# Designs tried in a protein design chat: VH-VL binders against Cytochrome c oxidase assembly factor 8 (COA8). Part 67

Target 1, 167 residues: Cytochrome c oxidase assembly factor 8 (COA8), of Homo sapiens (Human) (q96il0)
Amino acid sequence: APERGAERRDTAPSGVSRFCPPRKSCHDWIGPPDKYSNLRPVHFYIPENESPLEQKLRKLRQETQEWNQQFWANQNLTFSKEKEEFIHSRLKTKGLGLRTESGQKATLNAEEMADFYKEFLSKNFQKHMYYNRDWYKRNFAITFFMGKVALERIWNKLKQKQKKRSN

## First folded at step 3 (VH-VL)

Design f24 (framework fv_cixutumumab)
Fold by ESMFold2-Fast, scan of step 3:
Structure f24 (fold): chain C 167 residues (1-167), chain A 121 residues (1-121), chain B 108 residues (1-108)
Amino acid sequence: as target 1 above (167 residues)
Amino acid sequence: EVQLVQSGAEVKKPGSSVKVSCKASGGSFSGYAISWVRQAPGQGLEWMGGIIPFFGTANYAQKFQGRVTITADKSTSTAYMELSSLRSEDTAVYYCARHEGSTWYQGFDPWGKGTTVTVSS
Amino acid sequence: SSELTQDPAVSVALGQTVRITCQGDSLSNYYATWYQQKPGQAPILVIYGQNNRPSGIPDRFSGSSSGNTASLTITGAQAEDEADYYCNSYDSSGNPYVFGGGTKLTVL
């Protein structure tokens, strides 16, 4: 039950999320890092009069972002799982329990963990190479479509100017 | 046009495991994500996990971590979902669905027809 | 907590417009997808990426979003539209795809 508040009205300092008016520039929003991928997602703004070409570019960018987030989320989850399994396996081999005498979680030294990192990287080398290849391909495609959208927007401005003059 | 063909209905005892298959035909398999979604009788849809066959790594919903294993065999264009330590609450229709490659929210299209799994003592 | 909330049931008269709503915190950052499910059948994707329709979905289906609310609108409802409708959203948390509880649409 609080006493009289220092401020009697809700000031909304962070503001209420508003959609931009149709004639003002709206922009994409960047979110917090994904729990699994550790990448910040971009929420893409969809204009009311989005062209088919603009939609294709936006979908390509959205799909690339989702692909990228899924890849790193899966890699990070696999890494965490295999790291835990490696630690448990090595502690069992040493005849040690999962907990120390003080009840703390038992850990491996840096030299032993280096073996895990070497194994993990080696095991996943081909997967990372395919990721890099696809990452480059996707970025080239996005750049190409960005160029097409830019040309379309220039053309539409010219058409609109001609229409105003011809009317 | 791609179609997803699922394995037939299963009746299992509590504590056992079930493995459901989902075969893709008529389209690309490796580059698209396959998700598993279940639906208990009279209930809503519940996402269990998914896999991108090309990368071979799966992601699971927190509720199913440790009980579900999703795999893919690129040579047969088949995805699998294995659920262990079955309980009566696991009685449901299990769907596989491919994620559309053109949207960020990966709209699920197409869907398999579903596999009914009944867990009874 | 990234749950999506839908009203359990909505009715609409034949030929009239109905709006099915979905509410959740994830919708402030991510667009909803919508699925139609008829008894004994698998779900069918009807709207994705806020307001895009897959091939074969009638133009009477449209989507919109405002704040933490997404809506599926059926303009001129037909008898065949009677079904359960589920919203789905991408979430960056431990459950990347979250479904709403579903809305049963009855066409009178």
Scores: ipSAE 0.000, ipTM 0.456, lowest interface PAE 14.9, mean pLDDT 77

Design f25 (framework fv_cixutumumab)
Fold by OpenDDE, second read of step 6:
Structure f25 (fold): chain C 167 residues (1-167), chain A 125 residues (1-125), chain B 108 residues (1-108)
Amino acid sequence: as target 1 above (167 residues)
Amino acid sequence: EVQLVQSGAEVKKPGSSVKVSCKASGGSFSGYAISWVRQAPGQGLEWMGGIIPFFGTANYAQKFQGRVTITADKSTSTAYMELSSLRSEDTAVYYCARGYTPRDFWSGPYYMDVWGKGTTVTVSS
Amino acid sequence: SSELTQDPAVSVALGQTVRITCQGDSLSNYYATWYQQKPGQAPILVIYGQNNRPSGIPDRFSGSSSGNTASLTITGAQAEDEADYYCNSYDSSGNPYVFGGGTKLTVL
């Protein structure tokens, strides 16, 4: 029985941007667009005295970023693949080659591509709805923790002022 | 035929913000990218950013990053461009345009086939 | 930044052929998109991809590319072709879309 070669699903490499911000950065750093997701990664600054709440916020932001990177990387790959298949199929139907006589990649017109976009969006509608829902949930959580961190910082500042007045 | 209808002319003070709207009629809004392009008086065209309303994600030109916010409301088929911290140099006609993405969503050029009539924004003291 | 460079102005006699050029490093990898703009009007797409014309654009408009140069050719220029022409392409340096400086075409 011939071993059905497992089609290596080209999983988008987890595009952790290997770009390390300069060690001396005292702020969040925005990297160049990722090759696969086209999203600019944010390198979060870690304070020396990071509170547990700040750490939780940072981790939540990081997880959300990674989730977004993975989603868009996969989506872009899927889109590119389906687009190419669509173009090839349409060209074939037209009796056209994949390359022009000049050796350039054959393309479809805007109207034909509009059909592709409509079909693609229709097919992926549910996926995008789930993405949007989860995106809102994650951002809501982040915003909530941002508020908590802000309150904690205010409280800590007030305590420090009281201590300075007592000395 | 798809048309893009933009909001009316705006006069703003330096340091303020302006929000321009672009409503699509006569066709699908969600399946296309909406780009914003401005043109200062007597100057060339400058791309500011774009959004795919279906995904709700926007991309910005580096020059405008942090000052421009592009959003879209799919229910009303309307895109918005908000520019903050206005300066005299921001005096321009602002165009919205519908485009196709021949490559992936952000790394390919758009074919901007339908344009709005433009919105004049004047920043004056 | 891969800037797109255009001649600021070109002239053509009525019925003659004119070529408007756009030069930039990104053009080696991407097709130029061409827009026509008349005074007081929004730009109009005239050429995209490999010599694609939108509906309503006359056959006298054509696009070509060679190396890092893209060209818009108007064969048999008409008086109504007097306008500013802008090339547009992808900029790999962080700006996804860049316009050329524009070329003013005068029809003599």
Scores: ipSAE 0.018, ipTM 0.577, lowest interface PAE 7.1, mean pLDDT 83
Fold by ESMFold2-Fast, scan of step 3:
Structure f25 (fold): chain C 167 residues (1-167), chain A 125 residues (1-125), chain B 108 residues (1-108)
Amino acid sequence: as target 1 above (167 residues)
Amino acid sequence: EVQLVQSGAEVKKPGSSVKVSCKASGGSFSGYAISWVRQAPGQGLEWMGGIIPFFGTANYAQKFQGRVTITADKSTSTAYMELSSLRSEDTAVYYCARGYTPRDFWSGPYYMDVWGKGTTVTVSS
Amino acid sequence: SSELTQDPAVSVALGQTVRITCQGDSLSNYYATWYQQKPGQAPILVIYGQNNRPSGIPDRFSGSSSGNTASLTITGAQAEDEADYYCNSYDSSGNPYVFGGGTKLTVL
């Protein structure tokens, strides 16, 4: 459950705790695929002396990951739901039960399923286009802040060099 | 702990406009979205629109398009909702709430975890 | 909202279980979020992402979904649970944040 005052959360759709990275890691860690989104989550390394700008970049990356994970979790649930409805509808029109005589779940052949996939993709084309647009904007923002962080680090190195030269 | 502090109650004449503010206290909203939800007396909740301050563009519910304008001032962590051409039916409590408000209508619903206490707007002659 | 349908009122005896339902085509594709509102107060988030509770929300509150129906269940209802409950999701046109009409829960 989200804590009061929390930012948009980097949480799995299932609501379970995120994976634990190796303890000695000093870089980002990639975990196993999420149950619902089927995306691999990234655990971001946090330096001891993280600057406000570095924190902003990290939070933006975490927020983008959560948004991306939520989108694909919802998309995969939509796909599974509509696929099952399509299969049930087609079996009913053929006069077939949902189970075979052996008790196995009845399915459609590959040619019949191709119709479903084409319909699903066509129906969701607009949704995928909007997703791509937002994904592009988010990655542009991340790249911009990465540039700012890089400039900050260069400036800090120059300041440290000047301090040592004056000493 | 972040709180959303809203401006005080307003009494307006039909045809005028009202601008309600929502200020983040104890933190900022740069990384969040701010939504506006209203509730007429004895009625249910109605989403009006929201803004993602980081991107600077607002999204509006179709019913309010053309009459509502949502803006944000990142430097003061304050969001604004301005409703024009007021009618008696606009008498309501107006809430701001923090959460993720998707920029496009396909990106998925997000929960609103922190709510302001509401601003009562009364429209009467 | 017409896109998300809730029964206007429901009653439960103190200590008993009640289920508040929300129906809409979008719920086949998206989880419902649930809000509690007491008279004169702003709504508070009770359940998000099907069955996640925010900090401070008692464990007697749970969420579930099946087909085009989402449910908020309160096991062992308390007097303080008497409130209006709103579900929230997308409508069938993909509009974000459509609310159900709300269910007034009375604890007898």
Scores: ipSAE 0.000, ipTM 0.476, lowest interface PAE 13.5, mean pLDDT 77

Design f27 (framework fv_belrestotug)
Fold by OpenDDE, second read of step 6:
Structure f27 (fold): chain C 167 residues (1-167), chain A 122 residues (1-122), chain B 108 residues (1-108)
Amino acid sequence: as target 1 above (167 residues)
Amino acid sequence: QVQLVQSGAEVKKPGASVKVSCKASGYTFTGYYMHWVRQAPGQGLEWMGVINPSGGRTSYAQKFQGRVTLTRDTSTSTVYMELSSLRSEDTAVYYCARGPSLFWGDTYFDYWGQGTTVTVSS
Amino acid sequence: EIVLTQSPGTLSLSPGERATLSCRASQSVSSNYLAWYQQKPGQAPRLLIYGASNRATGIPDRFSGSGSGTDFTLTISRLEPEDFAVYYCQQYGTSPWTFGGGTKVEIK
């Protein structure tokens, strides 16, 4: 039997989505869903006169996006792999091949698949808890910085109005 | 050496049926699936259906469902493909192709017949 | 149904050059169940690669397959005169089995 070469397991590329918005964009762009994470990447607009607070907010949003992309890319790969392994293992245990006599892909019934989903969720429960916790922390921080940026913009507008009245 | 020898070219009228044979030799006939693939002139390859080693089970592409019938004769190591209600669009070269065991999920075609040209003309 | 798109449709090269053929699937092909075939005019297809990267028996080492998921590549490292033909990819991950539209490798 020819040694089935080791399935090169597709590792989710750690790279940022290669989505590039038009060069003359003056706003944030939302790309198509990433093939691994299924999340839509956002390309953040960089203002010409970006303040330090605006920059910090943008960086925090970018980092959070990258974190989310990586998490879900890995999670989806793990899910797909474990699902396939589960199906193959169960079929093997039943003495069944990967395909039926008619050439159709052998499948498990809905009940068996429900067991897989239950087990998968149970196994990954702690991981999802930590993800949710970190997600809230990150979004809270983003919201906080959004507030700061909003206040800064208001203050700058007020200063400009005062200067125009004094001249 | 594995050989798949198909029947000769056929010319049919629209609405007629055609039956193409594929005789296998050089291997254990009952150990392999047999597939049928067609190719219209200047076009790509199109999978039609498969028959299992025992001849007791078949699967067809949806496009051919109800018009194609695969049969197998173990005594003569021959597989047959019958296509009914022929149309001009059925003008193609029809190939039998051996498939390895579906048990492990492999359904590539390792050996092919020489092809049978079927022409459907009024 | 998984749709396989091959590119380019025609590849014009000289003997000795490297040929790279692409096959893209509309959805992920399970377990890299992808095959490549060579077809010469008036002949049946010949199996070149199975399982995305395994050479069939008797296939020269100048032929190699790579890829996973949705993107697959056939490479001919150095084209021989006998390699000018049409090449088809085929997926067998999900029924029905489907072929690409083919890439014609022709002499420049």
Scores: ipSAE 0.019, ipTM 0.585, lowest interface PAE 5.7, mean pLDDT 87
Fold by ESMFold2-Fast, scan of step 3:
Structure f27 (fold): chain C 167 residues (1-167), chain A 122 residues (1-122), chain B 108 residues (1-108)
Amino acid sequence: as target 1 above (167 residues)
Amino acid sequence: QVQLVQSGAEVKKPGASVKVSCKASGYTFTGYYMHWVRQAPGQGLEWMGVINPSGGRTSYAQKFQGRVTLTRDTSTSTVYMELSSLRSEDTAVYYCARGPSLFWGDTYFDYWGQGTTVTVSS
Amino acid sequence: EIVLTQSPGTLSLSPGERATLSCRASQSVSSNYLAWYQQKPGQAPRLLIYGASNRATGIPDRFSGSGSGTDFTLTISRLEPEDFAVYYCQQYGTSPWTFGGGTKVEIK
């Protein structure tokens, strides 16, 4: 297998980039930044004897990653779309075309763009605050289950040692 | 487990108002948006509106703006949908449904109430 | 609003066969924010797929979603008796959230 695995250029239906970890990997693999969200996806290693608790943790981490990827992909697309619409609207109001005399895309100056940024931040303030709340909630849940899995693994090691000593 | 339990069937005359309840349990009530979706007999699903239980903020589909009112009671983990000026076309099964996040625009419905049949006749 | 068109309206198949259901949007669905639901007579809809391709908790792996932009597909690889139901797609990329007209998967 290749030393670093293979990267695929296709985008999953959910909007995240696909990647392949190295063959026979025993660890999670971190991929390249997604085109839309700019976040690096993690491909989780699945052990052959995964416990129900370990499966629940892995699925929670996968679902959280997907939710996070979708949020930022949507946010970035919304920002780009609204920014372009704002610029076009303001240029139309000023009687200017979408292209300069030189054929380049017409832009607004920093003072004019400041109005857009203020409006966008204000409009999306509640959305970002709720995102932060859910992000912390999800990470607390993940941390909690990571603790449970750690305790389970310690318990299993103790059981294994007792069983071997009883022989 | 997450449960959404709705009030019983209603029969109303044209021009009346109906108020349907949806009681949530098994999760943090204020952590998730609650939506209302209806389905006329033999027809598809139609989104009506959403409420954020954490602040009571609402948003309604344009078709229902002015006729629908969503409210909540945090102490009982209950959301209410009141539809006024009922018409025969409002005959439908009304569902409450949970959105998995508290921000606008990124919502699918992971849990649904059992539905409340509202019949508007005569 | 985004209008979702599902096809076919009715799909008649036998247990063990593959079902392919289409959902087409009147304009691009941002971030592939598309969900699929299953509804049996007298019951509320049940979430199957969200984000176009992610299976909801407890949904069997024979259900899969694919597609992007305006064209989305729900595939059931091998129909089980309990899979005969009506299936709806829903977009949540832009408010208002809209649903398709549904595809009825019925036993042949």
Scores: ipSAE 0.000, ipTM 0.450, lowest interface PAE 17.7, mean pLDDT 80

Design f28 (framework fv_belrestotug)
Fold by ESMFold2-Fast, scan of step 3:
Structure f28 (fold): chain C 167 residues (1-167), chain A 124 residues (1-124), chain B 108 residues (1-108)
Amino acid sequence: as target 1 above (167 residues)
Amino acid sequence: QVQLVQSGAEVKKPGASVKVSCKASGYTFTGYYMHWVRQAPGQGLEWMGVINPSGGRTSYAQKFQGRVTLTRDTSTSTVYMELSSLRSEDTAVYYCATDLSIFGEATPYYFDYWGQGTTVTVSS
Amino acid sequence: EIVLTQSPGTLSLSPGERATLSCRASQSVSSNYLAWYQQKPGQAPRLLIYGASNRATGIPDRFSGSGSGTDFTLTISRLEPEDFAVYYCQQYGTSPWTFGGGTKVEIK
């Protein structure tokens, strides 16, 4: 079983940040965007009296976050690599160097890049379709358990209120 | 090719309602959120609301709550924005926008693709 | 709500010059949830930068974003003729999502 934060390193590329909320936080903590996925990690507050159902929901949300982070980190790295290769190739066909006279990176205009983006989106269409399918499945499960947790909290509040009335 | 194509310009009287359409093509319509943003003449951009085309669930900016309604038709890949009880200050260009960025937040509220805009003029 | 203030309102420069555009927030925009857009007359806005510093697809590397907290900057390292436009910043870290008033970059 991995450590609390170990799954991020086990499944994510090196450089994926970890974060910790302030001590005694009573709410979920939203961290800075991950370097590779550019998604906001959420550190979930763990109450002292967390029920098994609440724990299941929290773990599901954490696992979904890890899955989402890994998908987009990998996608972004693939995009960056292929984009640089495309630019390099097109500049070579034009007889241009990779750098301008001032030492800056040579770039293609938006019209020239449109071919790359169209091809990249086409090649990744099925991958994104499966991502979207799994994203909706995960969100359905999260919504389902959120509903169960909400019902549990309502029942617990009603029980506490009844005990206070009888005292 | 990814496209968001909006309906044509509208001229309305104060108190009327307007319904603007945004037809999506070139991507999986139900896979991405669709937002609406408006821009009054000579002014900046103002976010109005968002719809999840898969379930039809919506969220609106408080300023427009009660006057704006977002709907979708999955068979035509079209989102609709209906604004009721129109006032002269509702004169603006209305845009649909979505995030198809490969950086992939399901609920980001920045916008990678935009419709061409629909001009709505409210005048007596 | 977080109010975004862009400065200057108008920036008059010549092609080849460096443009530096400021966006300041009334309260901290944590996690760098800030985007930049370009808009030309009669056109929809175009995403340039998101997450304060990440270039959107198709955006030339002469565009760069930086900053954190309440101070953000869009830099165009060497203005091309097509870069003369209005630029807007947007925060998406806290509801309601808000935009700045815009900076017009015009030919001197």
Scores: ipSAE 0.000, ipTM 0.444, lowest interface PAE 16.7, mean pLDDT 78

